VH-VL binders against Asparagine synthetase domain-containing protein 1 (ASNSD1). Designs and how they scored, part 2

Target 1, 186 residues: Asparagine synthetase domain-containing protein 1 (ASNSD1), of Gallus gallus (Chicken) (q5zjn0r2to187)
Amino acid sequence: CGICCVVALSSQHTICDYFSKDLHCHLRRRGPDSSQQLIKTVSEPSYECFFSGHVLHLRGLMTPQPLEDVNNNIFFWNGEIFNGVHVGDSENDTEVMFRHLALCSSEADILSLFSSLRGPWSFIYYQASGHSLWFGRDYFGRRSLLWQLSNVSDGAFCLTSVSVNSESCNQCQEVPASGIFKMDLR

## First folded at step 13 (VH-VL; from q2 with heavy chain Y101W)

Design r4
Fold by ESMFold2, look of step 13:
Structure r4 (fold): chain C 186 residues (1-186), chain A 119 residues (1-119), chain B 111 residues (1-111)
Amino acid sequence: as target 1 above (186 residues)
Amino acid sequence: QVQLVQSGGGLVQPGGSLRLSCAASGFTFSSYYMSWVRQAPGKGLEWVSGIYSGGSTHYGDSVKGRFTISRDNAKNTVYLQLNSLRAEDTAMYYCARGYSWGEWYFDLWGQGTLVTVSS
Amino acid sequence: DIQLTQSPSSVSVSVGERVTIDCKSSQSVLYTRNNYLNWYQQKPGQAPQLLIYWASTRESGVPDRFSGSGSGTDFTLTISSLQAEDAAVYYCQQYYSLPLTFGQGTKLEIK
């Protein structure tokens, strides 16, 4: 699946600066059967998040991504869970993971969840109540997740499952598989 | 045989303490959420406490600060320490297993342990 | 806290008849795609036993005469052809949010 998240914390940059036609094309190739985009604009504290998901439904039942819950949390999941909940199919893994993250009351709860997982995965989780963006990869980095760090000081941040080399974009770098990351959007 | 076997109940005075135990067999105990549910005589079910496979704990409001749930994965056992007991804590206490990822449908229950709080 | 209200509180029905038990939640228990509501059966002198989870999924070994339906706030347990061994108290339970809560129970007796 092709996934992208862009965060804008200042008026210097817009989401359009980081979501190019070329990036869209590469994301579409990863997930050609469905695409979904969400924009979250928050006034207090001030920020804007753009989420784009592109899903391939060659497997049976497909769950569109990103997922959003009643508390305005947003979730992307790319992965397989081998020691998971007693759940019959992979579509339920995304829903189960999302709900469990939404039930976590602390950073320790979130870290404990991921420390217990077995299998290849990468994720992006927007926690609305905490104004936080969580993301990461399994210990061996078996599912792609890339970030663009060169614009963070300008108040812009990008995560993507694909890398696009374009004249107007910085080179994406692999998110290290050494941990789970939290970005405070406040 | 997949089972939960409970022990540790009894009669105790108000303000007293008891420790309940629930020993698991026939399944991979360390992968499950464990919970305690109680039922006062002639009444319905009330969730009391739960503990993730990794040790994070939850409590119902009526017992928070007085009861402590814990687990020993090496012994396949979950415990409930009942402190500062009150008459309203009189109940049959069941241990039950659920799933660690917030899938709290309890598909296996212990036989129950009676706790009676009376002067 | 999510309050669950069951109706009826008690019912007496003959073997072979259809029985419905309702559970109404004070707020929706639907999270994205799944309803986080269970049904349990408790026979006299026994621990509760899981019948239904996710509102409509039968637990392994549960007879097909038991079925669950509903979404959001309104749920129903149906026994399509009552058997004598079905005499019990039935509870719904939500696991959408903490604290976990149960309905007050519905006592089913054989007439």
Scores: ipSAE 0.050, ipTM 0.654, lowest interface PAE 6.8, mean pLDDT 81
Fold by ESMFold2, fold request of step 18:
Structure r4 (fold): chain C 186 residues (1-186), chain A 119 residues (1-119), chain B 111 residues (1-111)
Amino acid sequence: as target 1 above (186 residues)
Amino acid sequence: QVQLVQSGGGLVQPGGSLRLSCAASGFTFSSYYMSWVRQAPGKGLEWVSGIYSGGSTHYGDSVKGRFTISRDNAKNTVYLQLNSLRAEDTAMYYCARGYSWGEWYFDLWGQGTLVTVSS
Amino acid sequence: DIQLTQSPSSVSVSVGERVTIDCKSSQSVLYTRNNYLNWYQQKPGQAPQLLIYWASTRESGVPDRFSGSGSGTDFTLTISSLQAEDAAVYYCQQYYSLPLTFGQGTKLEIK
C-alpha cells in the first residue's frame, strides 16, 4: 500500500509544497486498486494534515484507506497480523486494529498493543482529541515508512511509504524500526 | 470439555466482601478476554467488569472503585473481588469468555453464582 | 453510555409463527463498516447463550431460523419458524464502546 501524510504547522507552508505528481504516481504503484484523500484543517491549534492512501487488494472486495471514525480519528494500516485476532481477514484487520487503538485510554496501552503484535506492519494514526500523530513500523522494518526531517524546523512534516527523487521529498529517510513515535500537533 | 465453573458466592451483610472464582477448562484461557455479568432477581443483564489476557481491566460505573477483577493464567482462573457491598449488588453473577482486540461478544458462560446482600 | 431499548417487552406467539424483536440504540454502534451489536437467548434457569454477533452473524450451532438485521441505531432479531424450545428472554448487547450495555430484555412465551 502507498501512504502519505503531510502536516503543515504554520501559515507559511501548504500541503501543495510537499505533494507532487511524482509522489502520487509512486503511491499508486504500491496501491493501484483504490485511493482516498482526506484533509484535516484545524484553526485552534493551527495545523493542517493531508492523508492520502492507495491500497492493493487481490480480492473483489476493497477497504479504502485511510479510515476515519466518528471521533474524527484517521488511521492508515499497511501490514499483516499473525496473532491475536479472532476474525482476522485482510479486510477486517484494519478496522479491528483501528477500533482497538481508539479504545486505548493511555500512551502505555498504545505501546503495549504494538509490542504484542506479530507480523509486518507500518501505520499512521491521527488522534483528533489529543491533536496527536502516531506512527511507526514493526521491529524488523518489514513495511516501508519514510519521513522528511529537513522541513520540521519550518513547521512542516512528511511521512510516506515511497520515496521520490524530487524537491518535495529529496531528504526522506527511513523511520527507525526501534519504536513508536508521537508528534504533538499543538 | 470447554467450560467455565464458578464458585464463591453466598449471603453477606451490607458493607461486606466476597471473592468470586471462575475456573476455565478445555481452551487456552490465557488468550481470552474474561468478563463478569450480573443479573438481579427478575431483572435484566448488567455488565460488571472485564480483563484482557495481559491484565488490563475494565469496570462498569456502578461497581468502579468497589470491585476488582483479576486473573491467574497459570490456574486458568478469573476472580472478582466484591467490596463495600450494597443491597443492589444482590444478583446472579456470571463469568463469560470474550475475545481480545475489542471483540466483546460472549460465547461461553459459567453456570452463575448467587450473591445475596442483606442483614 | 449507550442505552439499548428493546421492543416489545413481552410477546406470546404460537409454534411455527414468525416473531421479531427490535433493539434501538441511543447512539450508532456502527464503527466504520461493522455494527457492534449482539443478541443473546436466556432460557429459564440458565445462563445466556450467544445467538448473533456483529448484528447479523449467527454463532456456530445456532439454528438458521434465527437471524439478525439492522444498522446504526435500529436492529431486529427475527425467529422465522418458532419452536417450543425458543421460549426465553432475548437480550441485545452493544460492544461498540465501554461500558458494555444490554437491552432490558424481551420475554418470548409460547401460546
Scores: ipSAE 0.064, ipTM 0.640, lowest interface PAE 6.2, mean pLDDT 81
Fold by OpenDDE, fold request of step 18:
Structure r4 (fold): chain C 186 residues (1-186), chain A 119 residues (1-119), chain B 111 residues (1-111)
Amino acid sequence: as target 1 above (186 residues)
Amino acid sequence: QVQLVQSGGGLVQPGGSLRLSCAASGFTFSSYYMSWVRQAPGKGLEWVSGIYSGGSTHYGDSVKGRFTISRDNAKNTVYLQLNSLRAEDTAMYYCARGYSWGEWYFDLWGQGTLVTVSS
Amino acid sequence: DIQLTQSPSSVSVSVGERVTIDCKSSQSVLYTRNNYLNWYQQKPGQAPQLLIYWASTRESGVPDRFSGSGSGTDFTLTISSLQAEDAAVYYCQQYYSLPLTFGQGTKLEIK
């Protein structure tokens, strides 16, 4: 799957400045079966989130990404659950994980959930009410997740499961596979 | 090969206008931040303007309201429209390639175009 | 605006000698891991060429004798062993914030 989240903390630039056609192309190639995009604009605090998901259907019911719940939480999943969370034969890992996340009532719950998982995975989870962006990779880093931070002037941040040509993303780095990250967007 | 080739410029009277162009080749132009930097005769470098791949523009204070930067990604070309030219605008103008995401170090430069504003 | 002040403005040095050029910014250009400070070389009659970005990362193709150091507000370009072809004007440039600004330049001549 190709998953991407761009966060802009200022309104000085359009999301198009940070989401290149090349990146979009690479994301689509990674997940040709379904493509979705959505934007969340928050005025207080002031930030904008762009989500671009591209799904490769492997098993179960194809689930376009990102997922969004009634609380405006957004979820990307790029992985396979081998153990830790039960996934029925007809179920999709993404939906199962999103349901489990909805049952979490604390940061500790979220950490416990992901620590219990076995298999390759990376994820992006936006909590609307807390203005928080969660993301991470499995301990072995088997699913790529890159991050990129702009200068302070632009105030933008990107997470992406695909790398683009070195010409346009020289500063992209793999997210450390050392744990789960939580970013406060305020 | 990777290069920027400039055209335009010349001699113009105060209050006149010129249009500079910079054609890119050998790289994915639409993914880069493009900039114009000028250098008055015998002086240092001055950043003039920049434009993101998505179209957002930036200007130095000395040229705001008079100069307009634009780009045509289909033609791999960045432009600088110089209006209301003044004597102090006399300079060698360079187009330069920067990187997206605010990584504005310029690793590729055009050959320069001389703009002379004189009565 | 962030002002960059280079020192010296000019210097004459013999081939083989060590040269240091300083650049001081009016504000810190450090953000997270990176210093948003670059160095350029401009030889007579030529366009500028990038030497160093992120204060200390050497651009591809740049000789090893060129190095950048510093953090925050104080930066230095060093030429470990000056060569005849290094005669040029050197500029520091910040892109921490807009507008982008350059130092006034340092003219390096060969004795």
Scores: ipSAE 0.614, ipTM 0.876, lowest interface PAE 0.9, mean pLDDT 94
Fold by ESMFold2, fold request of step 18:
Structure r4 (fold): chain C 186 residues (1-186), chain A 119 residues (1-119), chain B 111 residues (1-111)
Amino acid sequence: as target 1 above (186 residues)
Amino acid sequence: QVQLVQSGGGLVQPGGSLRLSCAASGFTFSSYYMSWVRQAPGKGLEWVSGIYSGGSTHYGDSVKGRFTISRDNAKNTVYLQLNSLRAEDTAMYYCARGYSWGEWYFDLWGQGTLVTVSS
Amino acid sequence: DIQLTQSPSSVSVSVGERVTIDCKSSQSVLYTRNNYLNWYQQKPGQAPQLLIYWASTRESGVPDRFSGSGSGTDFTLTISSLQAEDAAVYYCQQYYSLPLTFGQGTKLEIK
């Protein structure tokens, strides 16, 4: 799957300034079967988040991404669960992980959830109530997740599962595989 | 075998305290969400409290601030501390097992422990 | 909080008959493709026992005569050919959101 999240905190720039046609093309190559995009614009505190997800059908099953719940949380999942949580016969790992995240009551719960998992994964989770963006990848880094740090001074932050040329991605780097990250959007 | 064995019930005065225990065997206790469900005499089931494998807790509105759930994964035991007891807390208390990933269909129940709050 | 209302409150039926018990939720318990609703059986003097989860999936060891159906806010437990051992109180329970809630129960008696 191809996943991307762009956060804009600056009033001088919009999501369109940072989501290039080249990035979109690369994302669709990772997930050519389905695409879905969501924009969250929040006025207080002021920020805008863009979410773009691209998936493959798996034996006739498809969960479109991103997922959004009734509390306006947003979730991307790129991975497989081998152990650590139970996945029911009529569920897939994206739905299972999102439900678990939505039921966590604290940061410690979120960290405990991911510390128990085995399998290759990367994720992006927007927690609306906390104005927080959580993200990370498995300890061995088996699923790609990149971040762009060079635009932070311009009030922009980008996460993506694919890399693009320098015009589309200003020196994207691998997100370190050693942890789970939280960004406070306030 | 896979089971939950409860203890700690009894008769207590209003305003008193009591501690319920539920000991698990035959499964990996530390991986499960544990819950307490009560049933007042002649009444239906009421969810009381639950605790994640990692220790985060949840409470029903009628018991918040008075009851405390806890667990000791080394002893495979979940506890319910009942404080400031009222007559309406009189019930059969069951412990029950759910899944820590939020699948709270309770597939294993203890035998029940009666708590009676009376003058 | 999500309230669950069962109907009927009590029913008396003969062995071999079909019986239905309804559970209505104050809000939808459907998340993506799954309904987060369970059914329990409680026989006299016993703890509740899980019958059905995800609205329609039978727990291991539950006889085929028990089936669950419905979606969203309206759910039904059906016993297709009642046996004497089925005399019990039946509860629905939602686990879509906290706090977890149960229906008030339906007492099933054998004539």
Scores: ipSAE 0.005, ipTM 0.530, lowest interface PAE 12.4, mean pLDDT 80

Design r4
Fold by OpenDDE, look of step 13:
Structure r4 (fold): chain C 186 residues (1-186), chain A 119 residues (1-119), chain B 111 residues (1-111)
Amino acid sequence: as target 1 above (186 residues)
Amino acid sequence: QVQLVQSGGGLVQPGGSLRLSCAASGFTFSSYYMSWVRQAPGKGLEWVSGIYSGGSTHYGDSVKGRFTISRDNAKNTVYLQLNSLRAEDTAMYYCARGYSWGEWYFDLWGQGTLVTVSS
Amino acid sequence: DIQLTQSPSSVSVSVGERVTIDCKSSQSVLYTRNNYLNWYQQKPGQAPQLLIYWASTRESGVPDRFSGSGSGTDFTLTISSLQAEDAAVYYCQQYYSLPLTFGQGTKLEIK
C-alpha cells in the first residue's frame, strides 16, 4: 500500500502544495486497486492534515484507505497481521486494527496493541480528540515509512510509505523501527 | 500447561472486603484481556470486570465504584478487589482469558472462587 | 446495554436427537461482517467452556456436532446429535460493546 500524511501548521501554503505529483504517482503504484484523499482542517488548534491512501488488495475484502470513523479519527495500515490480533476470514487487517484502536483509552493500550502484533506493518493514526498523530513500524522495519520536516520554521511534516527523488522528499528518512511515535499537533 | 488458578474468596459480612487472585501459566499473560465473571447460586453468568494488558479497566454497572480489577504482568496475575460487599454479590467468581487483544470471547477459565456475603 | 434472550429456558431431549437453542439480541452485534456473539457450555460443577465464537466458528476441541448460525440479532446453537455428556447449561454472550452481557442460559437435560 501507499500511504501518506502531510501536516501543516502554517497557512503560508496550501496543504496540497506539499504533495507532489511524483509522490502521488509513486504512492499509486504501490496501491493500484484504490485511491482516496482526505483533508482535515482544524482551527483550534490551528493545523491542517492531508491524507492520501492507495490500497493493494491482498486478502479479504478490499478496504479503501484511509479509514475514518464517527469521531473523525483517521487510520492508515500497511501490513499483515500474522498473530497477536485475531482477524477473521471475512475481515480486513485495516478494519480490525482500526476497531481495536477505537477501543483503546490510553497510550498504554495503544502500545500494548501494537506490541502484540506479529508480522510486517506500518501505520498512521490521526486521533482527532487529542489532536495527535500516531505512527510507527514493526521492530524489523519491514514496511517502509519515511518522515520529513520542511526546513521552513513553521513548515509541514510529511509521512510517506514511498520515497521519491523530488524536492519534496529528497531529505526523507526512514522512521526508526524502535516503536511507535506520537506527535502532538497542538 | 495453559491454565488459570484462582485463590481468595470466602465468607464475609456485608460491608466487608475480599481480594481475589487469578494466576496464569502456560501463555503470554501480558498479551491477553483478563476478565472476571460471576455466577450467583443457581443463576446465570454475569460479566463483572475486565482489564486490558495496558491497564485500562472496565466494569459492570452493578459493581462500579466498589470493585477494582488490576493486574501484575510480572507475576502473571489478575486481581479483583471487592469492597463494600453486599448480599447480592454472593457468587462463584471466575477469572477468564480473552482470546486476544480486543477479542472478548473467553477461551480459558479458572476453577472459580466462591464469595459468600452473609450476616 | 445489549440484552440477550435465550429460548428455550430449558429443554429435555433424548440422545441422538437434534437440539436447537436460540439467542436474540436487543440490537445487532454485527460488525465488519462478523458477529460478535459467542456460545458457552457449562456442565454441572464446572466452569464455562467456549464452544463457538464469531457466531459460527467452532473453538478448537469442540465436537463437530456443535454448530452456530445466525447474524445480526438472531442466533442459533445447534447440536446435531445429542450425546449424554452434552447435558449442561448453554449461554450466549456478546462482545459487540461494553458491558459484556450473557443470555440467561438454557438448561439442556438428557431425557
Scores: ipSAE 0.277, ipTM 0.756, lowest interface PAE 2.3, mean pLDDT 91
Fold by OpenDDE, fold request of step 18:
Structure r4 (fold): chain C 186 residues (1-186), chain A 119 residues (1-119), chain B 111 residues (1-111)
Amino acid sequence: as target 1 above (186 residues)
Amino acid sequence: QVQLVQSGGGLVQPGGSLRLSCAASGFTFSSYYMSWVRQAPGKGLEWVSGIYSGGSTHYGDSVKGRFTISRDNAKNTVYLQLNSLRAEDTAMYYCARGYSWGEWYFDLWGQGTLVTVSS
Amino acid sequence: DIQLTQSPSSVSVSVGERVTIDCKSSQSVLYTRNNYLNWYQQKPGQAPQLLIYWASTRESGVPDRFSGSGSGTDFTLTISSLQAEDAAVYYCQQYYSLPLTFGQGTKLEIK
């Protein structure tokens, strides 16, 4: 799957400044079966999030990404659950994980959830009410997730499961597979 | 060849206007942040303006409200509209290629266009 | 605005000698372990040429004798063994924040 989240903390820039056609193309190649995009604009605090998901259908019911719930939380999942969370035969890993996340009421709950998982995974989780962006990879880093920060002036941040050439991502680095990250967007 | 070719400029009276052009070739123009840097005769470099592929623009304080940077990605060209020109705007103007995501180091430069503002 | 001050303003050095040019920033240009500081070379009658970006990364095609060092507010461009063709004006430039700013330049002449 191709998953991407761009966060712009400054109103001086638009998402199109940071989301290149090249990146979009690479994302689509990773997940040619379904593509969705979503923009969340928050005025207080002030930030904009762009989500671009591209799904590669492997098994079960194809679930387009990102997922969004009634609380405006947004979730990307790039992985396979081998153990730790039960996934029924008719269920999709993404939906199951998103349901479990919805039941979490604390940071500890979220950490516990992901720590219990076995299998390759990376995720991006936007909590609307907390203005928080969660992301991470499994301990072995089997699913790529790159991050990039702009300079202080631009105040932009990107998470992407695909790498692009130096024209689009000069300082993209793999997110450390050492834990779960939480970014406060406030 | 990867290059930037500039055009425009010349002699103009104070209060006049000029339009500079910078045509890119040999690379994916739309993926880059483009900038204008000027150099007064015998002086150092001064950043003038920049523009993202998406259209967001930046300006140095000395030119805000007078200069306008724009780009046409279909034509692989970046422009600088110089209005209300002053004597202190006299300089060699360079277009330069920077990178997106605020990576504004300029690894490709045009040949320069001389702008002379004189009465 | 971030001010960059280079030193010296001018220097004359013999071929083969080591040259160092300093650039001091009015505030730190370090962000997330990256220094947003570049070095340019401008030969007479030519456009500037990028030498170093990220304070210490040499641009492709730039000779090994050029190197950048420093972090935060203090940076140095070093030419390990000066060549005749290195006669030029050198500029540091920050892009930590807008507006982008350059140092005043250092004129390097061959003795």
Scores: ipSAE 0.683, ipTM 0.894, lowest interface PAE 0.8, mean pLDDT 94

## First folded at step 15 (VH-VL; from q2 with heavy chain Y101F)

Design t4
Fold by OpenDDE, look of step 17:
Structure t4 (fold): chain C 186 residues (1-186), chain A 119 residues (1-119), chain B 111 residues (1-111)
Amino acid sequence: as target 1 above (186 residues)
Amino acid sequence: QVQLVQSGGGLVQPGGSLRLSCAASGFTFSSYYMSWVRQAPGKGLEWVSGIYSGGSTHYGDSVKGRFTISRDNAKNTVYLQLNSLRAEDTAMYYCARGYSFGEWYFDLWGQGTLVTVSS
Amino acid sequence: DIQLTQSPSSVSVSVGERVTIDCKSSQSVLYTRNNYLNWYQQKPGQAPQLLIYWASTRESGVPDRFSGSGSGTDFTLTISSLQAEDAAVYYCQQYYSLPLTFGQGTKLEIK
């Protein structure tokens, strides 16, 4: 799957300007079966998020990404649940994880959820009410997730599952497989 | 009646081209994943290509770059364009219905179309 | 690619007898609780027909004498009491990953 999240705290540039054609192309190649995009604009605090999901359906049920719930939370999942969370028949890992996240009432709950998982995974989770961006990889880093801070004066933060050899991505580095990260967008 | 009706097969020389058609009726065609499966004479089944309801395509390695699957949901028809045909492409070609949500078991099949590649 | 190997390649059995056909995958086709393995029946001169999906779920209209079992890499199609009309070639098929692949087939003949 190709997953991407761009966060911009400045309104000097359209958030789409940070999303290069090359990046889009690479994301589509990773997930040719379904593509979706979402933009969230928040005035207080002031930030804008761009979400681009491209799903590669290999097995089971295909679920287009990102997922969004009634509380404006957004979720990307790139992984396989081998154990730790029950996945019923006719269910998709992405949907199951998103439901579990919705049931979490604290940071500790979220950490506990992911710590229980077995299998390769990376994720991006936007909590609208908390203005928080969660992301991470399994301990072995089996699913790619890169981060980059734009060198542009009005810096944007980018998370992506694909690397691009472009000026905009020259400083992309792998997210450490050392735990879960939480970014406060306020 | 729920059915798939195929057409477009025939005899062609190596390097030639054919276009197969599979017309669906009796069900919501646009909701299904469609595939082509072929069977060489006296041999087993080989998956050739598939296409999602939204148009995303998949191909077996043996036909990549030569075959093109497409669909017209308005006409309830799936197509297989066969280019650069080889003798080993000789087979009965079946269209088959799968499910768009990743359930790739084929519960409906066409009657088959024979493609013969010979000089 | 996931290779599926069926055994036997051919078998001749009398009416009323129990028949088992095995399918072995080169890698596991199990994801969570589901096995991405199907069985098809192809009678002479006909297109294949779906018998079993999810390794053990019978397709609608399939007689109760047909059953599927197994998990991971080893699967079995069983006909509890063979009928004359069951003469056919049987195929297993996986859709755990692309490309979709079939077993080489097992020809079942009636003695």
Scores: ipSAE 0.015, ipTM 0.572, lowest interface PAE 8.0, mean pLDDT 90
Fold by ESMFold2, look of step 17:
Structure t4 (fold): chain C 186 residues (1-186), chain A 119 residues (1-119), chain B 111 residues (1-111)
Amino acid sequence: as target 1 above (186 residues)
Amino acid sequence: QVQLVQSGGGLVQPGGSLRLSCAASGFTFSSYYMSWVRQAPGKGLEWVSGIYSGGSTHYGDSVKGRFTISRDNAKNTVYLQLNSLRAEDTAMYYCARGYSFGEWYFDLWGQGTLVTVSS
Amino acid sequence: DIQLTQSPSSVSVSVGERVTIDCKSSQSVLYTRNNYLNWYQQKPGQAPQLLIYWASTRESGVPDRFSGSGSGTDFTLTISSLQAEDAAVYYCQQYYSLPLTFGQGTKLEIK
């Protein structure tokens, strides 16, 4: 699955300034059968988030991403669950994980959920009520998740499953598998 | 054997207190959601309280502010502290395990313990 | 709060016959593609036992004469070829949202 999240933390720049056609093209090649794009613009606190997901139709049950729930939470999942959370024979890992996250009452619940998982995974979770962006990879880093930190001082943060040669994503690096990350958008 | 064994029930006066215990064995207790469900004599099931593996708690409206759920993962035990008891709290109290993280279908139940609140 | 209403309140049926028990939810319990509704059996003097979760998935060890169906707000538990040991009270339960709620129960008796 090709996934991308770009966060603009400053009103001095827009998502349009950070989006590149090269990144979009690479995401489409990883998952051309289904794509969904969302922009979340929040005035107080001030930020914008661009979410783009591309899913290849031929991977079992098709799951368009991102998923969005009634509370405006956004979830991306790239992975497989071998154990730690029950997923039935015909169930969708992405929907199961999203529900578990939406039901968590605290940061400790979220950390506990991921600490019990077995399998290769990476994820991005936007928690609207907390103005929080969670993301991370399994302990061995078996699923791609990249970040670009060179733009953070300019008020931009990028997470993606692909690396492209562009002005915005020129120096993407692997997100460390050493933990689960939370970014407070406030 | 995978089981939940309950203790701590009995007869109490209105306004009194009681602590229920539920000891788990045969599974990784610290990874599960634990819950209490009660059943008044001749009536249906009512969810009372639950606690995440990470420690966050939930309460039904009828018991909020009076009951406290807690867990001791080192002892594989979940507790329900019942305070300010009323006649309508008379029920069989069951502890129950959720199947996995965050899944609130209860695949393992304790044997039940009776709490009677009598004037 | 999500209210679950079961029908009938009670039923008497002969061994070998088919029984259906309905559960109506005051709100949809469908989240994306999964229904968060369970069925339990409670025999006299015993704790409830899980029969069905996610509306239609049988718990391990449950005989295949028990089946669940439905989606959204309307759900049905079916017992095909009723056996004497199936005499019990049956409850539906939702976990779409807190507080968790149960139906009022359906008592199944053998003629």
Scores: ipSAE 0.006, ipTM 0.556, lowest interface PAE 11.5, mean pLDDT 79

